# Miniprotein binders against q8gw64: the designs that were tried, part 5

Target 1, 233 residues: q8gw64
Amino acid sequence: SSSSQSLSFSSNSFSSQPESELLQALPSSKPKSPPLQLPWLIVGLGNPGKKYQGTRHNVGFEMVDALADAEGISMNTVNFKALFGKGVIGNIPIMLAKPQTFMNLSGESVGQIVSFYKIPLKQVLVVYDDLDLPFGKLRLLPKGGHGGHNGMRSIIDRLKGSRDFPRLRIGIGRPPGKMDTANFVLRQFNRQEQEELDHTFQTGLEAIRILLLEGFNKSATFVNTRKSMEQLS

## First folded at step 24 (miniprotein)

Design J95
Fold by ESMFold2, last read:
Structure J95 (fold): chain B 233 residues (1-233), chain A 81 residues (1-81)
Amino acid sequence: as target 1 above (233 residues)
Amino acid sequence: GSEIKIVITFKIPDEDQPEMLRDIKQAFADENVDIESLTPETDKDGTVTMTFRITAPSQEAFWEALDRIYQLLEDLEKRRS
């Protein structure tokens, strides 16, 4: 056809006639290379089991559950060592995962999903608790280290040291006094903190939708400049 | 679910393009997913990037087709071991 790609000649000898004719019949305009369009993976980190429910370390699970509920995505399937869901947001394919390993083995789950679906790391969003942020504050970053978080360490290690994947950090506050961080992250949120987290999750939902539909920079501007409930007082 | 329009890209080895294209088209067809257009682009590394513009009757149908396609890609990778 008049709008030949370099592949067209080679395909004719190896393709059935209908496939070659289909490519020739496709409508076209002056060509440019299309962007790479692949599914997103959104991972919420936590520890499995009822004894960890409501702990600060499981807030990533809660954020992904809120997203799944808002988008009507079932998280009932177990695959890749995760509770796993698939859906579409604004014509963007997405996968949601809550690794059901212990936190320090989260990379086993994430690595399997990334390898199977061939997901570019820039389309792997990891959502987790961050003790360096004020309670309820969100921060979206395009890359970075693990900050001492065992789940993030596990993921970075499994991805051969790569740090080039976005993260949505959820502020859980800092340990009081000289409390060990390991003990702090296993403490429950109290009732008031859970109510304040509802606003945080709503903001996180919007940040993720903007990330998928409008791009990282607009999402980061939205979420990183937004005041937390604590800052509004 | 409601009908959806998706743009999705796969990268496959150039020498496997005829087999993979046939299998991908079958995976979409089995789920009643229509291929509106297909744009192949060869790369210098011996692969072709194939961009599909599709219309699926539901997100369930889309993901059923897509999971089959990723399984085909995984199987191809293992055959090339």
Scores: ipSAE 0.677, ipTM 0.884, lowest interface PAE 1.2, mean pLDDT 84
Fold by OpenDDE base, fold request of step 25:
Structure J95 (fold): chain B 233 residues (1-233), chain A 81 residues (1-81)
Amino acid sequence: as target 1 above (233 residues)
Amino acid sequence: GSEIKIVITFKIPDEDQPEMLRDIKQAFADENVDIESLTPETDKDGTVTMTFRITAPSQEAFWEALDRIYQLLEDLEKRRS
């Protein structure tokens, strides 16, 4: 009588612990509010009328005209006490403005444009003559005072004392000898000075394109590191 | 000309959003400019960021449309003051 040993296989019940996959809800990155896409305002400072054409104090107008010509923007709209043109550089709407208020009231025009178009002050570029820069020298700054410039004073005052807007300063140099500053800034450029400024305007125009398309830091690096023609001779 | 497509954003009071959308829709109903309202974003301060895609046949037509939108916005602000 052969005793069959029944091997009892003990079924070890593997208790499947439920892996509670903590689905860490990826923090729903709040959709970043789309960046405010508003027009840029580029303001050249000067005085209206034939008497002031080609004067040192109107170099801001000449820079805006050079930009208008290069971008095919017609400076034919009269509103907000400015002569201005409207265009697009890349995908950025731009307004080019020449306040017609005279220099000391430029802020009235700029303030009206900024108010109507709701333009952030970081998108208001002011282009103007600067006595404290060498002739033909460009300087782009993110902010600052008026430096004694009456147009810049008027703008800052109209903008409730705000100084946090970019400015492209065009060097006109200091008056020679004992010449009065007011008489100096109202002198026309000579032919040689105008030829140097035409090169300055090409550099300034490219600096404005870089500012719009690539931002302030790249533009400031580009313009502030360049030498004037007088510094290359 | 080449078609221009530009996105513009405005911040307005959230309460003004329905009126602004109606005013834009009425102003551009028969115009050669398409204005698409994208999804608005409400801010914590009681403002809404409205986003418009403007499709225009030229730069001139784009700016005419944009100027009209800014005029509608100014007129709306004046009605609330």
Scores: ipSAE 0.740, ipTM 0.900, lowest interface PAE 0.6, mean pLDDT 88
Fold by ESMFold2, fold request of step 25:
Structure J95 (fold): chain B 233 residues (1-233), chain A 81 residues (1-81)
Amino acid sequence: as target 1 above (233 residues)
Amino acid sequence: GSEIKIVITFKIPDEDQPEMLRDIKQAFADENVDIESLTPETDKDGTVTMTFRITAPSQEAFWEALDRIYQLLEDLEKRRS
């Protein structure tokens, strides 16, 4: 561990000159992702409070909780208007956030975190419920609109209209009959759905790990071509 | 705790580089984080992108250093505005 005690502009570096090899030893594959240089932020969307626990609108909170539990990251700190945790996955700095502002003000939290940590928007993953996907299906997209989702609208607005951040969408199905969207997203998952979501969350964990370690394209291929239990019937 | 190796980048105004580099090195040193290498890259916008390859004794030590560094960057931005 070499360090300078001077205010000079000197910098230490190690040699990176490996021995030359003959051309016959060409590598069979290229690195899938560049070295990670900036932290990731992973945001799960939902509404705070016991009233909203287990609702469809809170599935983003549950996905982030599953990730936090799997990686041993505590989500007990309140910061940036969020339950907030920090850790590493495969030597990649990771921040996890569950905004506690209510859904339609999620951008207040996300914007503060992005500004303070100077996070490039391509390294802001937002995880949320999606009415246009079948229950339990996951979809990873590199950018896009809000699709009528109030939390996503809030985030896009706070990021000055930018839509250039990835999202992991969790299918919750569509409301039955005459039930409107607002009432549907506030309804609880039933027991069968909760059991299926455990499988969905494990797939989401793997998709997130692949995203961080191997890049967006490989993660999107992995998660977007998989089927939920609903799609296997 | 498990030792970790991280590549992390900071963008610093050219004119503040000497003070900021000193303070960043101190933030890492205070948490026993070793700097294995440092690669500066000057940008057209009057900034330097500094890429650090570091070894931290734990993720907690890494994040304590990193939070201090982001606070230093925030303080720098306030002084300039």
Scores: ipSAE 0.656, ipTM 0.875, lowest interface PAE 1.4, mean pLDDT 84
Fold by OpenDDE base, fold request of step 25:
Structure J95 (fold): chain B 233 residues (1-233), chain A 81 residues (1-81)
Amino acid sequence: as target 1 above (233 residues)
Amino acid sequence: GSEIKIVITFKIPDEDQPEMLRDIKQAFADENVDIESLTPETDKDGTVTMTFRITAPSQEAFWEALDRIYQLLEDLEKRRS
């Protein structure tokens, strides 16, 4: 009578805990849609023709030319009664414009450009001479009146009275003594004044780069807090 | 040159959207410039914000393409006036 003891092997079911690997969903960095870009218009104010070259009233043209040279932008296109250069700074399409109208008709040119290219007025920078600023002094403003400047008056009038566009003002100082303003703004710079303006243009150029790449507030802080060389001597 | 990729935005009447898209497609069919229409945004005023990605081989080619788009837009506006 051989008693076969059936050894019941209890199969310990190892409960394999599913390692729920928390696949931390790497935050799907939604590919940042490329930033929306609209063209910028940078307008220098002046009068066309050799007799106005190097005059106080043409300092806006000289600033645009200095920017064109530094960015490798050819000022060779004639359209909308302006001389143009087209380029890109960083990822921003830019137009540099010198209206080839008389100063008091600058608004005709600027109005045509703004209308055709659908430029937001916040992206229209006007660079011009200012009698109420010391020589070589820059000021960047988000808006304002024409200050008696005929080119700025023409632009505001053509833009339906809008004043809500940025402007870079270049100080030319006030007329000496009893000199008429119209005669004063048509005086050429002397060599020493031109050398000071070359430093002003380098500062203005950098202020425009900061405006485009880093925005208005940084550019305004940069340019408006600087002393002119004449205020450091 | 380095390839340029820029996204440009236009606001037009919503009714003009199909014509603008056809005109762009026809104008750039055989060009070395890619124009991608992104998702438009319709406004309550009966306008649409069109968004185009322009891919061009140079700054010059980019500006030529952009000028052509602005000309097509002006021509479309003149046909509606």
Scores: ipSAE 0.742, ipTM 0.901, lowest interface PAE 0.6, mean pLDDT 88
Fold by OpenDDE base, fold request of step 25:
Structure J95 (fold): chain B 233 residues (1-233), chain A 81 residues (1-81)
Amino acid sequence: as target 1 above (233 residues)
Amino acid sequence: GSEIKIVITFKIPDEDQPEMLRDIKQAFADENVDIESLTPETDKDGTVTMTFRITAPSQEAFWEALDRIYQLLEDLEKRRS
């Protein structure tokens, strides 16, 4: 009589204790107040009137006009001592302004627009002519001084000495020979200079789009790393 | 143009919030522009950040509405001063 010892395999039920992942409640960082969503102001600097059209000192107006044309924005409103246009790039409301105050009083216009629309200075782009940049050369800066430019001086003074607004500088180069700077900036571009500026404006348009949609650092990289056309020949 | 939806924010004194909301509601009651007030955020300085979603049938209608809101804000600031 062979006694078959039935080996009872005790099934050890591994109770998988659910590791209660302590979801460390990430300290509910109080939702940071939503960033202020306000329009952008793009200001071109220049002088009003036919005698200043196509002049070196009005290249900031030409850049704003080129932006207006490219975005289908009508520059037909007169307000805040500026010729004004309003539009939207993507989902960003934009205002385009050409102060009509003369260059040395541009701050009166810009200060009124900024005050009425409550525009943060980081959303005020000023576009202007720069003697210290080669012709057709763009530079985007987050801040800075006026560099002797009367329009930029007027804006900084009206903004209580604030320099913390972006600027797109358009190179007009230095006066040739012994020419006075005031006479030089009031010279019209020749046809070849205008054709080069059209390429500058296309680059400037794209830089402004990148600034609005992708932010300052990407736009500054895009603009500041480009060679001039003269450096590609 | 196509319908546009844009969110805009204003920082005003907290005391002015009920008047601003009434003025907006009255100004846009019969307009083709919808203005939704989102949850306001009160700051420690006695100001409130108001957030509005503007729905407009065009960019032009959006800017007309936005300009009107800025005018209402300026008028409110003048009444308080």
Scores: ipSAE 0.744, ipTM 0.902, lowest interface PAE 0.6, mean pLDDT 88
Fold by ESMFold2, last read:
Structure J95 (fold): chain B 233 residues (1-233), chain A 81 residues (1-81)
Amino acid sequence: as target 1 above (233 residues)
Amino acid sequence: GSEIKIVITFKIPDEDQPEMLRDIKQAFADENVDIESLTPETDKDGTVTMTFRITAPSQEAFWEALDRIYQLLEDLEKRRS
């Protein structure tokens, strides 16, 4: 038999269109059950408190705030040790969380949410700062290690060592000269960097919408093949 | 608010299905969420997967019902463990 990768042109997460006769009549088989529909959790990582506001380490908080603002989701509720919001994007239930623990304890918050809502780990997206990417570059990965990031280590540990959850990494650049990485991630973005990050956040919002509505592969193709502002300028 | 249509799935142990289904239906009803269809499917592991196609009057009503349903599921897990 022949197959076609282009059969999935439809307006929803799955199509209710009648099956076409694209192949010869095959032996009878039972219709498949509808797929499970479960909420998504999107986590932005950072440290709480005004002294960390605008720091490179808090860029995950800012990405989630941008998404919440774009979708009209309030982030004013405190639950699960997080600032927590609930809404719907394209008829997909979604939860947004900004853990209010210290960064290295983020797993306490995420673990509680995942356990209570029975969320499959493949529907847990974690958004955080990445020293190994150029400033403003985004990368969407379906799984992986913690890469030395204390918030990711905390989450992996709380999820019993599982690494099978997607991540959206936001490039913050590397420290200049002899500056320690710990000091660098606690420095604030300057005004020019903030303006460039606004464009990065809009790209991230679109990547998340594509992820929810069209799947991982299309979102990863969209975001991972784009050049960063640093490479374009 | 804007009416929304959602497909949502829950897994319930077979032996608890009658009580849990009644409680889930009540949680939706209390928030004026209409159940357009319900598809139960018995699984090999002693659970039933219940897929609800619902119409909620708002996102707020949907989440109020859904949070209550997750609380019911959590309470059930505590009783079984």
Scores: ipSAE 0.673, ipTM 0.883, lowest interface PAE 1.3, mean pLDDT 84

Design J97
Fold by ESMFold2, last read:
Structure J97 (fold): chain B 233 residues (1-233), chain A 81 residues (1-81)
Amino acid sequence: as target 1 above (233 residues)
Amino acid sequence: GSEVKIVITFKIPDEDQPEMLRLIKQAFADENVDIESLTPETDKDGTVTMTFRITAPSQEAFWEALDRIYQLLEDLEKRRS
């Protein structure tokens, strides 16, 4: 296996030649091509409707809205059963989605987008509320189960059981006293919590930009080793 | 400015390459998107990976062309399923 044809990809990727290079394509062994450049999908999970605004279960919607605002991406289009926005961050095509199904049907929206745009699952980031993290803490994970989260269960089911997509988990704390988790996630953040989440969202924005521009490992190091706002007092 | 430079990749079956390339070039041209370079790579699985380096006058023009291209790919998939 001494083929030199796999050793370089520089001339093909950086040529300013017109489309005539396409007509020269040969079926034999070719130089190594540049990395695949495919769009990212970033999904924020929540329930639609005014009664769910500001609830803990909708924090994924809020994170995506913060990203959309920061990048000047409009989220006013309804498509794929989602409020859906398209833009470019650092020359990377980005799609933002807030599924407008109920939470437990989020997979209907995500599945349609992934199928239509042929998105590799490693470029599908799902942002959602996490009961196992302290309030305001972020975790970026490359894959995993649904952890009892109905939106994540819906997505995994729709993707034929695949769990091989990154998640940005947003800690919402745990229920006080005897309140069950179903009721807790539907309660609203108070004003103090919402103000602290603004800092969490800024960290999330940085984590997402690093993910897109520098890769998963650098983003995970940035966000997973970062102390929460509570720890920073 | 609003101009964007994008590197974007599509995979299509080898046998569909001439038709799809023509349609992709037309989708870009219709939105005044310039193709700076194109790198085709034939893969072992009977597909061609086509990497386009393009300059679009705006991200809106880019996404208009890209959505049309993905619709073409969807239509191709439906014909072959």
Scores: ipSAE 0.608, ipTM 0.847, lowest interface PAE 1.3, mean pLDDT 84
Fold by OpenDDE base, fold request of step 25:
Structure J97 (fold): chain B 233 residues (1-233), chain A 81 residues (1-81)
Amino acid sequence: as target 1 above (233 residues)
Amino acid sequence: GSEVKIVITFKIPDEDQPEMLRLIKQAFADENVDIESLTPETDKDGTVTMTFRITAPSQEAFWEALDRIYQLLEDLEKRRS
């Protein structure tokens, strides 16, 4: 009588515990509050009237016109003693302004615009001619003095001595020989000088785009590290 | 133009906030420009930072709306003086 011990294989039911993937709820990134936008004011400095058109002292107007053309902004609004264009670059509202005061009264216009639109001074870019920079040379600065420039003096004075606004300086060079500075800045550019300035304006325009979209430091690096065309030949 | 959606801020006296909101609501009631007031931030100096989301059908319509808001603000400031 051979007792066949039936080995009962206990089927260990592997209860596959579902690994509850802890879906670590990615911290719901609180929707970043939409970026606060304030208007920018870009001011070109110059004198009004045909006799000042194409003059060294009006290169700030030409830079603003080149920016207006490239962005499709019509410079047709007259207010606050300026000619204006209004537009948007990316999501940034911009005002382009050419004060129609004489250069030494540019601060009256700029002060009215800044006051009405509540523009923070860090968002006031002033573009102007600079005798202490080589011809066609750009320089972007976050602040500074007027450097003897009457338009910049007028703006600083109207802004209660504040110097904490960005400026794009366009080099016009120094007077040749014994020429008076006042007569020099009122000379028109020749054709070759104008063709070089067109390249300067393209660089200046891109610097303004970088300033608006990527901030001051990137724009300043872009502008201030570039060699002039004369230094590449 | 393409639709423009921009968030703008204004700092005004806190006591002017209800009137500014009323003026904006009245000015834009039937306009193709939407102006959403976001949560204001009250400052310790008796001012409030108002934040508006402006939605406009074009850049031109956006600037017309923004100019109108700044005009309403100037007119409100002048009533205090």
Scores: ipSAE 0.763, ipTM 0.909, lowest interface PAE 0.6, mean pLDDT 89
Fold by ESMFold2, fold request of step 25:
Structure J97 (fold): chain B 233 residues (1-233), chain A 81 residues (1-81)
Amino acid sequence: as target 1 above (233 residues)
Amino acid sequence: GSEVKIVITFKIPDEDQPEMLRLIKQAFADENVDIESLTPETDKDGTVTMTFRITAPSQEAFWEALDRIYQLLEDLEKRRS
């Protein structure tokens, strides 16, 4: 993409996934008006109920809960088939949602919220578990498919097939041995994994704050290209 | 809670602008939200984009007003064929 961003920053040869991290080309039209200032919706995906608490499939719920706690946003209201919270981060209006449908019906909740608040899809961030990322790894992408994730499939279908909304993917690793993916995502994280996820959630909180306050490109750079802290100390 | 300063935008059909502007101003006033400035911009699709710079006494007051405004926008959509 041809960004007019001339901000100076260090460049290193890091080619693990160079083409998949490129942003879309800049639209040809010139936006001569100020951009729309609309609320953000941040959706964490999971399944409702005590049976599913702490499961890998509910890590999106946990990320949103961590954000809500850090920002003092109550998630006690039920609306739009979701546990739903509203607040302001750095003068940006924000809505947090944890759809209380089953995972494969998450689009029913998200669609209702987007329709009621007239939210542009580029301001709908969906946070969910990802089998194709190493455990604890975060990836912020501006668009894409569902990757076989039933909650993302539901959302894309409800949004009339649109894939043009950002996602924060949380790596949960791959199933051990011959365990099928459906069973794996319903297993709970162990003690060590939960401790590592607490660090992952803090990184996710910062990525979301940067996304809201400084824009997608800076957030993606922060979270997608993080280096080992040993290499930087 | 603490005071908040928000920039928020609504897209309204041109023909409904006078009614909706009055109702939006009332929704803010009812929650003691001050309108610092208002910038209209006519779009080519028969709508006006209204950008409000507001100061609310709290996040709760802001969201109470904003939810009423979105309900007004929904009611407007239902009245149009």
Scores: ipSAE 0.649, ipTM 0.870, lowest interface PAE 1.3, mean pLDDT 84
Fold by OpenDDE base, last read:
Structure J97 (fold): chain B 233 residues (1-233), chain A 81 residues (1-81)
Amino acid sequence: as target 1 above (233 residues)
Amino acid sequence: GSEVKIVITFKIPDEDQPEMLRLIKQAFADENVDIESLTPETDKDGTVTMTFRITAPSQEAFWEALDRIYQLLEDLEKRRS
């Protein structure tokens, strides 16, 4: 009688441990709280009135108008002895201002705006004509003197001698020969000069956007490293 | 327009904080602009940094609201002078 050895197959129950899929809760990107904002003031320098329109000394007004047009900001509010437009760029509240004082009294207007809106001087950009820069050349600086410019002198004086505000300088070059500087800055641009300035204003506008959205250093790098059209010919 | 949502800060005397909050609440009670007061930061110099979240239906409505806040602030400052 053959002894049938019953091979007891021990069924090893593989306990399938449930792989708890750690559903990595995608970090709910809490909507970033809107950034802390203080208003920016962008001031173009010039003289009011038709006789000063399109003059070298009013290129700061033209730059502000070009920015207003590109951002859809209406320059229709009259307050603080300035013509104003108000808008928002990238959640930054901005004021565009053209002081309607004579150039040498621009500081009266700017000082009133800065005082009312409590604007920190680091957020006061002044745009103005500069004789010491080649025509159409932009230069962004974090601070500095007035360089003989009467509007900048007036602003510095009204700001209690403070020089710690950014400025966008637009080159108008030096007067030719023995021409008086006061007569030179009151000359209108010719068509060729205006066409070059239109390109300068587009570059200046982008430099202002970079200043607001990406900060001073990026804007200064962008604008200060660019050649003027005269340096490309 | 598109909705505007901006956080603005004001540094004022700490003693003026209750009145500033009252004036803002009164000025914007029936307005289409929402003004949320965030946690203020008190400074050691007797000033407070107030922080407001302004929600407005347009840029124009935002600036009208902000101008009104700055006017309330100026009027409060003039009462101390």
Scores: ipSAE 0.770, ipTM 0.911, lowest interface PAE 0.6, mean pLDDT 89
Fold by OpenDDE base, fold request of step 25:
Order: sequence, then structure tokens, then C-alpha cells
Structure J97 (fold): chain B 233 residues (1-233), chain A 81 residues (1-81)
Amino acid sequence: as target 1 above (233 residues)
Amino acid sequence: GSEVKIVITFKIPDEDQPEMLRLIKQAFADENVDIESLTPETDKDGTVTMTFRITAPSQEAFWEALDRIYQLLEDLEKRRS
């Protein structure tokens, strides 16, 4: 009478909890479509030739040269009646131009560059000397008249009377006493004036970088709210 | 140099679009510069806004390519005049 004890193995159902690995979908960084870019033109105003180097009327050339040096842009291309360099700041293609015309014909050069490269006038920055600003004082404006400046007059006339382009004005002050304006703008800077301008150029460089990378309003705020060195002494 | 990737925009007459694309393709067939035509935007004035992605091995190569595109555009505009 062999009693076969049937051992009932209770199958413990291990409920395998599915580890829902939260595959944190790494935010698919949609490849940011590269920003739409159009070339910028930065024009310094001056006269060509050794006799005009270091003169008040050539401070626009010095600002462009300081920008070229700071950005590693070689000013070695001669075309459109200008000496110019081509580079990229951030993702923005830029041209730095010094018209090699006389000041009163600067518009001929600028008009050719703007026409060939199809540059929007809002992306044409003109840097020039201004008698109505204190020495070393910068002012960025979105538009305006020529203010009696022959280079600016030539540019406006060549651009069919358009005034809707940005300008960086560099103060050279007014002629002392009864000095003629034409003779005054052709005076070289003294050592103290040159040392102040070197600081003005550093401020101008940063203003141009802010203009390109952060836009006009930030650059204008940066430039137009700064005191001149003379106002801090 | 570092690789440059820049998207450039041109507005041309719509009738010039096929020839501009042909000229770019021909000009850059064997070049170390990639030019991708993005979707064009046609305007009601009979113009088209063309958009190109330029990929170049340097800033210099980018500017050489861009200058060539602007020259092709100028030459195409002169054929209409």
C-alpha cells in the first residue's frame, strides 16, 4: 500500500516587472538650420596716400585697420576702387573696405561693392570723422544725413539719395578759433590725441562686434551711453 | 582652417532660376566647396528668393566660392540687358 505523496510544486510566478527603461529621448537637438546670412560691408572713410595718414579725416581708415588687425583680416584685395579684406565674424561674412578714391568720390566705390555683392543698406556700416562730436566720442546711428561730410554726401548720392544705412561717427571736434575746416581735418593727431584714439578704436571694435552678433540696438546702447575719456578726467 | 557653413540668400528673376542652378552646378562640380540649394521662395513680383548653403574648408575658400557665385549672378543679369 505505497502512498505516493504528490508534491505539488507551487510555481511562484515571478512577476518580472518590466523595467520600463525610460529611454529619456535625448532631446533630438534638431540640427539648428544655419542662420540666413548676407554679407556685411564695413566702410572706413579717408583719403589715400601718405600725406593723409594719421589725419583727422582718415580716422575712418584707422578704425577699419584696427578692426582688420583684431579679426586677423588681411587688407590685401584691390577691387571696386577700394582696398579691402574679406573674413567671417562668428557666422557672418564681412568685408572691410577703404575706398581708394578721393573722399568726395567714396560713393563710387561703395556703390560698386553694394551693387556687386547685393548688400542690403542696413548691412552697410560707414565709419567716418565727425566735427559735431567731441574728440574721441563714438556715436552709432541707424540713418541720417551727411552732416556736411563730403564722403557721406558722395555715398548718399550714389545710393540714390538713400540715408537708411548705419553709421559709426568718430568725434574729431570742431576747428579751434578761425581755422578753416578743410585745413583742420587734414591736421595729424598729436601723441595725446593718438593715445585717446587707440582707446576709441578698442571701443569701436567691440561696438562693431556687438552690432554683428547682437544687433543694432545693443551696439547703439553700448556706444551712445559711454562717456568719453575727456569726460572722466 | 576651420570648416565654414553659411547660408546665403539671393533674389533673382524667377525665369533665371534654372540657369543660375545650372551655372552653380557646373562651376562647383569638382570643387572642395559644397553648395546646397535650399527650397526657393517665389514672390508675386516674378522674382524668386534663392537660398544656398555653402560648406567650405576655410574662410578663404568660402569667399572664393561666394565671389564666384556673385560673378555668375552678374553675368546672368548682363545677358538680360
Scores: ipSAE 0.763, ipTM 0.909, lowest interface PAE 0.6, mean pLDDT 89
Fold by ESMFold2, fold request of step 25:
Structure J97 (fold): chain B 233 residues (1-233), chain A 81 residues (1-81)
Amino acid sequence: as target 1 above (233 residues)
Amino acid sequence: GSEVKIVITFKIPDEDQPEMLRLIKQAFADENVDIESLTPETDKDGTVTMTFRITAPSQEAFWEALDRIYQLLEDLEKRRS
C-alpha cells in the first residue's frame, strides 16, 4: 500500500540522509547552492559492423540511438573508441556512447571517457541486453555484477572492479530449445520483435529522462513496475 | 539554437587555480558563454571545487567550451605525471 511505501521511504531517507550528509561534510541545513553537477554518460553496448546490426546483443546500441534521435543528438563523431554524442536534457549535460571496440573490450572505451571527463560512476548508465528478463522487459538497477555479460565484465574490470554504476537491462528472452546463449545473442530480432522493441525504447527514453531529472528511485519505480508488451498480450 | 542555463563543476588543484581559472573563463568567453556566478570551495584533498552558473547561446556552444575545459584539465594532469 501507499502508506507503507511512504513510511518506508521516509524512514530510510530520515535514517540515512541526515547522518550521511553530516558525516560527508554536508551541512545539517540544506545548502543554498545545488549539489556538484557533472555530466552523465549513457553507454549502449553492442558489436560494431553490419553483420551485427539488429542482433539481440546490439539492443543497447539501438536504445542509445533512439535516445539520440529523440533528443536531436548526432552520433556521428568517433572518439574514445566509440560513436559519441553530446547534448543537454533539462539543463543536464549528457554524453552518449556506443563503444566500437567489440563487446568484450567495451571497458576500454568507457574507461577513457570516465577518466577524461572525471565522471562519477553513479552518473554512468550502461544499457545492455539481458537473457534473464522476459523479452521487452526493462529493469533499472543502481549497481551489481556483470551477470555473465562480456561487455559488463569488460567495463567492471576496467573500472578496477567497481560495480557501483547504474544499469538499464533490456530483456531479450531466452534461447529456444538447446541453442547456445552465445549464438542466441547474435541472432537478429524478427520484425514483430522490432515493433515491440519500439514501445520498449519509448519506455526506456522516459525512464532515462526521469533518472536525469528526478533521480534514480523515481525512475526505478517507474520502469521496474511496468509490464512489457509481451506480458500484456 | 536555444539558450541553455547550466550549473557545472570542476575540480582544480589549489596550486593551479589562478592559471586554470583564467583559461576556463577564456574558454567560456570564446564561445560567448556568460558566467552568471562562480563559487570556489577549497577541499581537503588539495583541490578547489569551482561551480559555474552559466548561460550558453546553444548546447553546441556549451559543449565546445566544456570540451576545451576538459582538455585543459587533462593537459594539466599530464604535466603532473
Scores: ipSAE 0.618, ipTM 0.866, lowest interface PAE 1.5, mean pLDDT 84

